# VH-VL binders against q9lss7, part 37

Target 1, 226 residues: q9lss7
Amino acid sequence: MGNTSDDDKILSYEDVVLRRSDLDILNGPIFLNDRVIEFYLSFLSTVHSSTTISLIPPSIAFWISNCPDTEYLKDFMKPLNLRDKDLLILPVNDNSNVEVAEGGLHWSLLVYYKEANTFVHHDSYMGVNRWSAKQLFKAVSPFVSNGDASYKECTDTPQQKNGYDCGVFLLATARVICEWFSSGGMKNRDELWFANVKETVPDLVNHLREEILALIKKLMSESVSK
Below, E stands for the ipSAE of ESMFold2; O stands for the ipSAE of OpenDDE; V2 stands for 0.75 times the mean of E and O plus 0.25 times the DockQ between their complexes.

## First folded at step 10 (VH-VL; framework fv_gevokizumab)

Design gf1 (at its last fold request DockQ between E and O 0.85; V2 from the best seeds 0.84)
Fold by ESMFold2, look of step 10:
Structure gf1 (fold): chain C 226 residues (1-226), chain A 118 residues (1-118), chain B 107 residues (1-107)
Amino acid sequence: as target 1 above (226 residues)
Amino acid sequence: QVQLQESGPGLVKPSQTLSLTCSFSGFSLSTSSVGVGWIRQPSGKGLEWLAYIYWDDDKSYNPSLKSRLTISKDTSKNQVSLKITSVTAADTAVYFCARYPASTFDYWGQGTLVTVSS
Amino acid sequence: DIQMTQSTSSLSASVGDRVTITCRASQRITNYLSWYQQKPGKAVKLLIYYASSLQSGVPSRFSGSGSGTDYTLTISSLQQEDFATYFCQQSYSTPYTFGQGTKLEIK
C-alpha cells in the first residue's frame, strides 16, 4: 500500500501509455519527456479530428531526421501519407546522435502548412534548434511537396524564461496552430498563425501543466467508471 | 544596432529610494518579443541579477530583494526603470541594464555607479 | 538558488596560448549556461549561450563545452583583446546566478 513505484501504468490513450512518473513531471519544474509530449499531441489529434492534420510523435520525427538510408526512409514515410496533409506538426529535439545514450535537452516545433507551401520553425529558446529543424525540414520536404517548400524561422516566437518549459511551449504553440487551422486558417500568407501564437501562448504556458494534469485525471476517471 | 544606456543619481543617502533608467535603441518592446533586465556588481565582486520586464509586461524579481524592487517600462520612450527602496551601503554597485530575449542577456549597457553613503 | 562556482579567480597567459576556464553548477542545468566577457569601463559582452552556441559577432576562437553541472569556456589562441574577466551564468531558473569570475591576465 505504501509502494513508491513511479512506473505503474495509469492510463492508455490511443498509442500512448502513461505512467505515474509522468504525473510527477507535469507537477514539477521538470523537462517534459517524450510520453507527455506524445500524449498531448495525440489528444490534440482527437480534438482536431481531420484527415488533413497530422501531429507526428516525437520518436517518429527523431527517426525521420536521423535516417541514414534514403530508400529505407521512403518505405518508412509511405504509411504516413504526408502528401495529403494540409497541416503537419513535427516536434523537434536536439538529440541528433543515435550513438550517444543520453537524449536531447531542448524541444521546439516545425510546422508545415500546405496552402502556403511553407515550413515554419518555432523555437522558444533563442533559435538553438535551427540546425535540427533544418535537418528535419530537408528530410520531410520531398514527401509533402516537390522539394520546393520554403523554410521560415519565426523570430517572434514566445520565449521561455527557464530551462524546463520548452516542451510546454511546444505543446501550447501546437495547440494554438491547430485551433487557428480549425477556425478557417489563412488570414494573410505572410502572417499565418504568428499573431495568434504571440498573443495566446504566453498566457497559455502559465496554466498548461495544470490543464494537462486535469485532463489525465479526467481520462483516468472515465476509464474506471466506464 | 542595439544599444542600452543606464542613468542614475550617482549618490544616494541610506533609507532613500534609488531610481534608475535604462534608455535603449535598435529595438522596441512594441515590435520585438524581448525584455530588459537589471544586473548589479559591487566593486571587485560578482554579478547579481535583480529583475526583468518583458514586452508583454511579465516581470520577475530576485527574491532576496523583491519587497524593495519595482520594475516598469515606457514602451513609447524606449525606457525601462528600476526603483530600489530603503537603500543601504550594501546597495552600492555598478548597475547594468541588458536586453533579455530569454533567460540570457545578449546586449548590455556600460553601467552606472551608484554609491550609498552619508 | 543555484550556486555557480569558478574555482580559478585569476589566470596568467600569453598571446597565442590556449586557455580553458571552468564553471560548476550546484545542480544539473542541462546546458542552460552562458559565458560573458567583461573589461573595465566597457559593456559586458555575451560570448556563448546554451553551453556551446556562439553569439553572433564573437570570434570563432571562443568555444563552449560541458554538460550537466560542469562547463568549460575555451579560447584556442589568445589575442591581445581577450585579456578580460570571464563570468558564467546559469539560465536554467530564477534567480539567474553568476560565477564569481575568472580574470585572464597578461603573463
Scores: ipSAE 0.792, ipTM 0.897, lowest interface PAE 0.9, mean pLDDT 90
Fold by OpenDDE, fold request of step 13:
Formats: sequence, C-alpha cells, structure tokens
Structure gf1 (fold): chain C 226 residues (1-226), chain A 118 residues (1-118), chain B 107 residues (1-107)
Amino acid sequence: as target 1 above (226 residues)
Amino acid sequence: QVQLQESGPGLVKPSQTLSLTCSFSGFSLSTSSVGVGWIRQPSGKGLEWLAYIYWDDDKSYNPSLKSRLTISKDTSKNQVSLKITSVTAADTAVYFCARYPASTFDYWGQGTLVTVSS
Amino acid sequence: DIQMTQSTSSLSASVGDRVTITCRASQRITNYLSWYQQKPGKAVKLLIYYASSLQSGVPSRFSGSGSGTDYTLTISSLQQEDFATYFCQQSYSTPYTFGQGTKLEIK
C-alpha cells in the first residue's frame, strides 16, 4: 500500500500538478512519468516564450496519435494553430493501450521544424519508437502545412545506457532544440540542430534530473512565499 | 561492415595481469555515439558483462570485478583495451568485445580464449 | 544486480518445430531485454532487442514477446541453422546481466 503521503501535491506549475512521488522518480533511477515530462516541457515553454514554438504535452500527443475520428481531430487541432508554429516538440510514447493512460515504457521525441518542413524523430534506444513516431507524424502532418512534410529518423541521436533515462534524453534533446531555435536556428536544412544535440545531450543527461529537482524545489519555495 | 576482433595472451599465470585488446572496424569511437565493452564466458557457463567504454570516455565496470578492471580506448587505432589484475583460475574464459549502441550488444567479436594456469 | 533466469538450460527439438524459450528477470525491466544467438566459432548474434524488436537481418521466424519480468523468444519454425545457444540479457541497468543460456539441440 503505497504510503498515501507519496501522493501529496507539492507544486502546481501551469497546468501540471506535481506530487511527492515525482520527486522520488527524479531522485532515483526511475522512469520519468508523464507528469515530470509535462512539467519540464511546460517549463521550457515558459523559458522559450515564443508564439511560434509549441511544446505539446504527452497526453495531448498521445491523444492526437490515437484519435480515430478525423473530424474530431480536426476540431481538436484548431485551437492549437499548429500551422502557424515554426517549431513543434512532440513527446512520443510506445503506449499501445488507449485505455490506459501513462502506460508506455519508452519515451522519444518527434520534432517538427517548419523552415525545413520536416519531422525529425530522436530515439535514445535504437529507434524502438519508430512506429509510434510515424503514427504521430501522420496524425500531425496535415495540420502543420499542406501535409507534405517529410519524416526523418535522426541516426546520430545520443543513446541511453539504461532502461530508465529515456525521458531524460527526451527532455534534454527538447531543451537543446529549443535553445537552438531561440538562438536563431540554422539555415542549413541538412544540419539543423543535429550537431548541437550530439554535442550537448550526452553531458546534459548526466545532471538533468538534479537540475529538474532543484528547479522544483525552487518553485516550491517561491510558492510558499506568495 | 562492423567488425570486432579480440586479442589476448592465451595463457596467463595466476596473480598476473591479463591484458586484452579489441580491434574494430566499420565504426569509430571518435564520432559515433556508441560504446565498446567486454563480456566473458567461462567454459560451459553463461555470459558475464565486464565493462564498457563509450565515445565520450564514459566507463562502467561490473561491481564484482571493478577493483581489478581497467578499460581504455585508443580512438586513433580503433582499439579498446581491458586489463584484469590478480587473475585466478576463475578468470579462465572466452573473452568477447562487443559494440554497444544502447546497453544492447549489436555486434560481437568471435572471442579469445584466456586460460589462467600455473 | 538483476538476475536473469531462462526456463531451461537445454531443449531438444526437430526441424519445423515451434520453439519457445522463456526468460525471467528478478525485477521489472520494462521491455529492456535482448535475445542473442551463440554458435561455436561464430560471433554472438543479436536477434531481438527491446523485448520484441527484430534486429535487422534476422529471419522473421524469430520473435520476442513479454512484459514486466517475463519474456519469451519464439522460433515459429525451427531451421537447421537455428540449433545454437540462446541468451537473454537485461539492458535495464548495470551491471548488465545474462540468462544462463538455453542450448537448443537436435532431437
């Protein structure tokens, strides 16, 4: 019986409510859950406060990917205004059960860059989420342009060394790409952010859990002071 | 084509240091986001992971042998080396090197037999 | 350390048979499991990674399944070249650990 104390709310940040157990996840060698992923993506969205960047929450990405009704999806997608976005960050999960939320076991990252009109998939474990990423790509593609966007697997994506850091790699990669974009991006369609990811993510993942924990603690302290 | 090849002394005396070398081709540790590691297999027994080294010099050792293991790489030669100190008969095994793209071993060498005997 | 245990150390089968080898982890490894084939004098071959992903170049008669702590390698129709030793390996955490191996022999 998990100690009821582990479910205590500790922080509300944007639309995300973190719980005590989320700290345990970050402290331990534990798979990052949807809440932690959503929290940090939300944080990145606040840091990179551009109307042309959209970081999609895991739940939304999952829903988009698995929506069986085209008309419903169309209506759902309208307020997102994805056609007007220059950069989309889309978390990918291998959850195959639509009835079970947060049931996936592996995170990866799908990125759309409008300038290149291309989707790039970053998978830190040998491309295991390729299928899921392609499904998401197919679902999103009609709403970002004229549906003629390309899809690419990034073969130089840094690889995880365990079974619990895929979420960390997702977040690290997302961060690097957002920073890349905010710095002006690259005009070369072939290079994009690949070098940045390759050079920065391997080191970033080593301390990102700690950084996220520190961030949460800071935010908690600020919340109490208000 | 990715290839790995182990080399070792074949025979080592007890208490001595075993030095192994893995030479590989078809990839490089200078630019590839992969690692190279060592696995051994005593005769008629299962596989035991020993250590890995990645392109960024990240290293890891099997805790049971950590005090005796040293892994290193020479990127210019496409080689990875493993040293095992204070060997005993228990270290007699076929030693494999393998490429690790992601904690999974996608390419292996054929292995080299090392016998510890007086 | 995570202990990996295969259902059997040896198995006899005939060409054309459906063969199943199971592997159990001492803890949940959330699909981070690989299957390997070992033949004498040859390099170990990766067959399956992430529980069910078929490695490039591996025949489709090989498949992997499972979840949590229990995983299975299946050969749908055994071929002569499939007689070998098979190992499971968890890639969840270091130290990486292998099952004891299952030697598949001709009946």
Scores: ipSAE 0.905, ipTM 0.943, lowest interface PAE 0.4, mean pLDDT 94
ESMFold2 (binder alone), look of step 10: mean pLDDT 92; pTM 0.935
OpenDDE, look of step 10: ipSAE 0.883; ipTM 0.934
ESMFold2, look of step 11: ipSAE 0.743; ipTM 0.881
ESMFold2 (binder alone), look of step 11: mean pLDDT 92; pTM 0.933
OpenDDE, look of step 11: ipSAE 0.869; ipTM 0.930
ESMFold2, look of step 12: ipSAE 0.754; ipTM 0.879
ESMFold2 (binder alone), look of step 12: mean pLDDT 92; pTM 0.934
OpenDDE, look of step 12: ipSAE 0.875; ipTM 0.933
ESMFold2, fold request of step 13: ipSAE 0.779, 0.754, 0.765; ipTM 0.888, 0.878, 0.880
ESMFold2 (binder alone), fold request of step 13: mean pLDDT 92, 92, 92; pTM 0.932, 0.934, 0.932
OpenDDE, fold request of step 13: ipSAE 0.901, 0.901; ipTM 0.941, 0.940

Design gf2 (at its last look DockQ between E and O 0.01; V2 from the best seeds 0.00; counts 0 for: placed apart)
Fold by ESMFold2, look of step 10:
Structure gf2 (fold): chain C 226 residues (1-226), chain A 118 residues (1-118), chain B 107 residues (1-107)
Amino acid sequence: as target 1 above (226 residues)
Amino acid sequence: QVQLQESGPGLVKPSQTLSLTCSFSGFSLSTSAVGVGWIRQPSGKGLEWLAYIYWDDDKSYNPSLKSRLTISKDTSKNQVSLKITSVTAADTAVYFCARYPASTFDYWGQGTLVTVSS
Amino acid sequence: DIQMTQSTSSLSASVGDRVTITCRASQRITNYLSWYQQKPGKAVKLLIYYASSLQSGVPSRFSGSGSGTDYTLTISSLQQEDFATYFCQQSYSTPYTFGQGTKLEIK
């Protein structure tokens, strides 16, 4: 199997630079990296262009989880205006969990919804990111509420059947939640988006890699034709 | 308490169809995002995964049985069924059903022995 | 197909011993590995999933470790009820496959 050694920049989208190798990741049965995750979250931010939705990049979520100093965290968080957000989408990765022997290999999703004052964790593999999600929840909660937000594990989150689609589940779940919010949001405090996620994500996961690939190729074509 | 129980014919003649039923309690495929899988173990040998069916009817089969497998569910009865067509002596085993939350089997039945013999 | 190898088929130990059982995958499975306990005539029990996550109700003397292709189940102080056969299973992709088993016997 030959390799391209030229990992050329193929697209700049918002603050994300994609490389040729990122297309290979989307094509294969391969774990999604930070760049693909950030790209699609940025795309969702464009599609759901509300100032009350914030989709947090993986690198930012990692930094928030690992900042040891509350004063530095405050300065970092101020520009994000999180108190003004009605919906926060936060990717979770187990790269912060020192007790996991091979960290950095599982993505999940933490979502804050202001109307319910609740953080909800969606983990597509048996809740294994629960510790990492709770660390992120504790770090973010003071900046969206007065530290009084509740935390919930969504036990009906669609589950992966392989070891490489957790990022796809993260992005599919984020997309469904953004669509739910943009269509009017809460109808029941105990239900929120949970039924929509349960019913929609399993089929979406079957096609999302292909959709993201097609999107990247279209955007590349538009940047070249300029 | 999650419980699963297998039932089957005990004895099946070669070339016939083996039908197995998994009856379960403590969870439901209508209200839980989980599935049920089937695993078998020939006497003195290792475990072999056969199939799963998920609450949303997503299914997968071990290709080693050359499409002889059919898995189905009856959500209202809390049952999952497995059929194996054209059985041979190689299909003699203890058959287990197990709850399948993801790619792991967290609760198993006690197993039922099926013997394929003339 | 991903092949799972438990190179030791039988292991002798005494109550109170620390026991280690190993499992190797034919490719990286990135922590998608489960450990099971089987006793004759009993339902199989899940002990560990995702390499190191302890199943609810499993005693803390059981632990899992490893990464990549090499994984280990450890029993820190054997009890009488721990004499059984132990299987690993890769949870990475279908067909899900199991190791051949390691029978833990009384010395």
Scores: ipSAE 0.738, ipTM 0.874, lowest interface PAE 1.1, mean pLDDT 89
Fold by OpenDDE, look of step 10:
Structure gf2 (fold): chain C 226 residues (1-226), chain A 118 residues (1-118), chain B 107 residues (1-107)
Amino acid sequence: as target 1 above (226 residues)
Amino acid sequence: QVQLQESGPGLVKPSQTLSLTCSFSGFSLSTSAVGVGWIRQPSGKGLEWLAYIYWDDDKSYNPSLKSRLTISKDTSKNQVSLKITSVTAADTAVYFCARYPASTFDYWGQGTLVTVSS
Amino acid sequence: DIQMTQSTSSLSASVGDRVTITCRASQRITNYLSWYQQKPGKAVKLLIYYASSLQSGVPSRFSGSGSGTDYTLTISSLQQEDFATYFCQQSYSTPYTFGQGTKLEIK
């Protein structure tokens, strides 16, 4: 029963409003919610300001995946201009109930890389989101390519060692991939970011919560000074 | 096919160090983002997690036994080792090693019985 | 530590029966639960992970359900080879802990 104080708004960043309770989530061994994930993805978007990179908010990804009307989806997707994107970062959640917001318990990451015309799913818990990821893939694929994009599971994705860091793994992986892309992308025809993810994500996840907290605090301080 | 096999001394005297080895095939800690864990089961009792080691050398121990446990890996040999110091009769159990992909164990060895007795 | 409790230590059933085994965690574990099968002289087998995900190679008669603190393993139609001991395990946090086991015996 979160004290009224836990619901205080602490930061407005892009389209995300963080609350005091979000800091508690970051401080504890608690599952990251969609707000924290959206915040950091938004932040990454600012760091990687390329017009060809798109980090899709969790709510949007969920909507895309669960949109019942194809025509509506087409209209919805138009302003996203996904065909013009070289890299798409899409958070995947295992929420199967469209009527319940935040019903999911596991986060994973679906990535589209245009140069390879491939979707790659990164799941830090034994691929439990494979179905959800495939659904999202099917929904997004027509809007990024001529419908001939491939889909694959990254079998060498670093795995979480607890039940609360899936969101952290998502964000860490997203960061690494964005960095990889910004550094020049695919150097060899057959090598994507897999090695980078394997090498970097395990360490990054150990301190990413702290880093995100520090970032929020910094942003809060800056907002007060303005 | 993933396979794991435990090996141990069978019999250990009290206060001595128990050394166990897990040999595995069908996967490698050099190429797979997985780990190997140890679980034990005293006769007629439940399972107790002991430790795990990951491909990136991340380790964890059961806090109740942490001071006595040492887990290590030899990636080149596809082996994981566990040492338990200062053993007592309470350490008598079947010891299992298992592949540890994500806070769960998807493939297990058959186990090796270790008896602590004078 | 998270305590895992299986309400039944022993259960008798016949071939063809629908069997349900329950497991309760001392705290919310948000579907991070696995089910194992143990038979004497054989390697322990993972049946279900993440509460309801069927491990590759496991027959479809096995299923998992539950949420929060309460979880269930179901065998829709018991086969002769299914007589074994079944364990739940929380994978939410270390130390990982197991239920005490439920022995499924022939009636």
Scores: ipSAE 0.890, ipTM 0.938, lowest interface PAE 0.5, mean pLDDT 94
ESMFold2 (binder alone), look of step 10: mean pLDDT 92; pTM 0.936
ESMFold2, look of step 11: ipSAE 0.727; ipTM 0.871
ESMFold2 (binder alone), look of step 11: mean pLDDT 92; pTM 0.931
OpenDDE, look of step 11: ipSAE 0.456; ipTM 0.796

Design gf3 (at its last look DockQ between E and O 0.75; V2 from the best seeds 0.00; counts 0 for: pae E 2.1 > 2)
Fold by OpenDDE, look of step 10:
Structure gf3 (fold): chain C 226 residues (1-226), chain A 118 residues (1-118), chain B 107 residues (1-107)
Amino acid sequence: as target 1 above (226 residues)
Amino acid sequence: QVQLQESGPGLVKPSQTLSLTCSFSGFSLSTSGVGVGWIRQPSGKGLEWLAYIFWDDDKSYNPSLKSRLTISKDTSKNQVSLKITSVTAADTAVYFCARYPASTFDYWGQGTLVTVSS
Amino acid sequence: DIQMTQSTSSLSASVGDRVTITCRASQRITNYLSWYQQKPGKAVKLLIYYASSLQSGVPSRFSGSGSGTDYTLTISSLQQEDFATYFCQQSYSTPYTFGQGTKLEIK
């Protein structure tokens, strides 16, 4: 029974409410949960305020992937206006149980880039989420363009060194791709963000937990001053 | 094809330093996400992880042996080295090197036997 | 350290049998579990990673399952070449640790 004190709300950021226990997750060798991932994706959305970039929350991505009703999915997808997006960042989770929202154990990243009409999957642990990623791809693809988007695995995706940093790799990769996009996107016909991810993510993951913690603390302090 | 091969002295005297080399092909330690680790197995016993080194020179050691272990790499030669100081009979084992892409060893060498004896 | 325990050190079976080997971790390792096959004079082979993902080139008769602390390697129909020692390994955190091994012998 986690001490009631560990569940204290510490920060409200956009649609995410962080708790004290989330700080513990960031401080320890612990798997990042949906809240932390959602928080940072929301933060990235504020940094990259382009209307053509969409970072999809984990819960929404999960729902899209597991929606049993096509008509319901259509209605659900309408407000997202994914056809108008140039870049989609979609967290992938290996949760196979639709009845358990937090049942997943591994995070990866699915990215859609409209200019190339391509989905790219980045998995930091030997592609274990390839099936989940493909399911999400199939669910999202009809809503991004004319339905003829390609799917590929990025084979040069940096790999995690432990069993608890998959979420960190997801967030790092998302950040790098958003930065890449904001800097002008595809400069050469055949080169997406792969080199950037390969070059930058390995180092970024080493300090990203600390950076996220610092960010949360900063935001907390700012909320108190208001 | 990924291949790894261990080389060592075969016989080492107590208190001396054991030097092992892992030569590999089919992959490079310049590749992000790739690492090489050492595992040993005493006769009739289980496997014991010793150390790993990654492309970015990140290293880790088994805490029980950390003070005696040194792992290093020569990327240009596709080699990883392990040194064990102050060896005792307890260090007699078959030593394996293995590719370590993601906290899992997907390719192994055949191992090299090292006997510590006076 | 995370301790890995294989409940059975040795198991006898016949060709064609369904074989199950179990592995338990001292704490939750959240599917970061690999299975290896070891044969004398041969390189150790990775069979399963992340609890249930089949390594490339490994026959489909091998499968992995489990969650939390308990994991299982299953050989659906044992072949002659499958008689070997099998190890589980947690890849959750360092120091990485192995089970003591299960020797699968011919009955």
Scores: ipSAE 0.777, ipTM 0.904, lowest interface PAE 0.8, mean pLDDT 94
Fold by ESMFold2, look of step 10:
Structure gf3 (fold): chain C 226 residues (1-226), chain A 118 residues (1-118), chain B 107 residues (1-107)
Amino acid sequence: as target 1 above (226 residues)
Amino acid sequence: QVQLQESGPGLVKPSQTLSLTCSFSGFSLSTSGVGVGWIRQPSGKGLEWLAYIFWDDDKSYNPSLKSRLTISKDTSKNQVSLKITSVTAADTAVYFCARYPASTFDYWGQGTLVTVSS
Amino acid sequence: DIQMTQSTSSLSASVGDRVTITCRASQRITNYLSWYQQKPGKAVKLLIYYASSLQSGVPSRFSGSGSGTDYTLTISSLQQEDFATYFCQQSYSTPYTFGQGTKLEIK
């Protein structure tokens, strides 16, 4: 009766289609793919339902940082309405091959906070995405400021201890920053969310794969019953 | 400037506990978001990772020696300690401590020789 | 455990030579590979992390390359101070493991 496949669609969520192989990725010591990243960023967007927060999908952030034509970029960016956003969450990937959209090996996070007019890069592995984050910053900055936004490398970002949890650190950091913002944020330009990230992310990353897996299974059950 | 320095007993008898201390400066385990690890090099052999301890007290041990290893820190003294119980001649090595920002070791001490001999 | 293999244990070269040292992992380690320099009586020095990222203060004649399981350290023009033993280390998962070393000697 029927057939089963590791790539069967198991859930449609906010235009993200998850497959059975995505459950295997979450269970194993395996690098997180774009689908899992986008799924959880979309979930955070739902939980922090605010028109002033934008959590940018990985594919869109990659395209923005690698677009060679400034006029095409301007046309692409207009519908995103980024100047009206108070917080931008932008995944960073070290994929430099524009022919392969999902060819990267390391995830990190670039965050823009309008009140501070500052981009902050969080990299869980020794800042290896600094160049990629800078390219994304340069591409996005004109659309959120008058070109005067600051760039900051957060040097005390929690660090990964293996080669496959960078995506988990990305998602944990994004979640803590969204929670920080939804709780009113900070007024001190030099501190922002940094203490919250340092305090919370190390423990969160130990459980986040399990939490995401449980979330997917819960949503699958709710989808079937509806 | 980041510096690390190992201190140890030099000579220890078989079956005793080997105690090593790493003293460091130029960073702190309370504020820097990094850790300290221990690596050893037996005479004429390669490097062997032993353990790390992170600023938030997260720890990991090489499973081949885990039952004999204990790592701890004293953040007020900028020190990390390693104990190895029930030593044998196979534990004779140069012992290094190193700063651990992630899964790599960016600053190392000069090493201290420990000889296990009766 | 991930085994790291440096196929050459000793290499002879002269000042000015271009030298290549190789390292193979027993599985893919997705660029989580570091290179170290060891001289007798001195602290071990990190040269390269994440396969190709140059550590601060390391001369530009050192470079790293490779992907998957095969990685390379290159010294473009040897200097007198470069005669040392070089180790690779996988930083992908515990237990962290090192190659056996490649001793670079004066020819």
Scores: ipSAE 0.565, ipTM 0.821, lowest interface PAE 2.1, mean pLDDT 88
ESMFold2 (binder alone), look of step 10: mean pLDDT 91; pTM 0.933

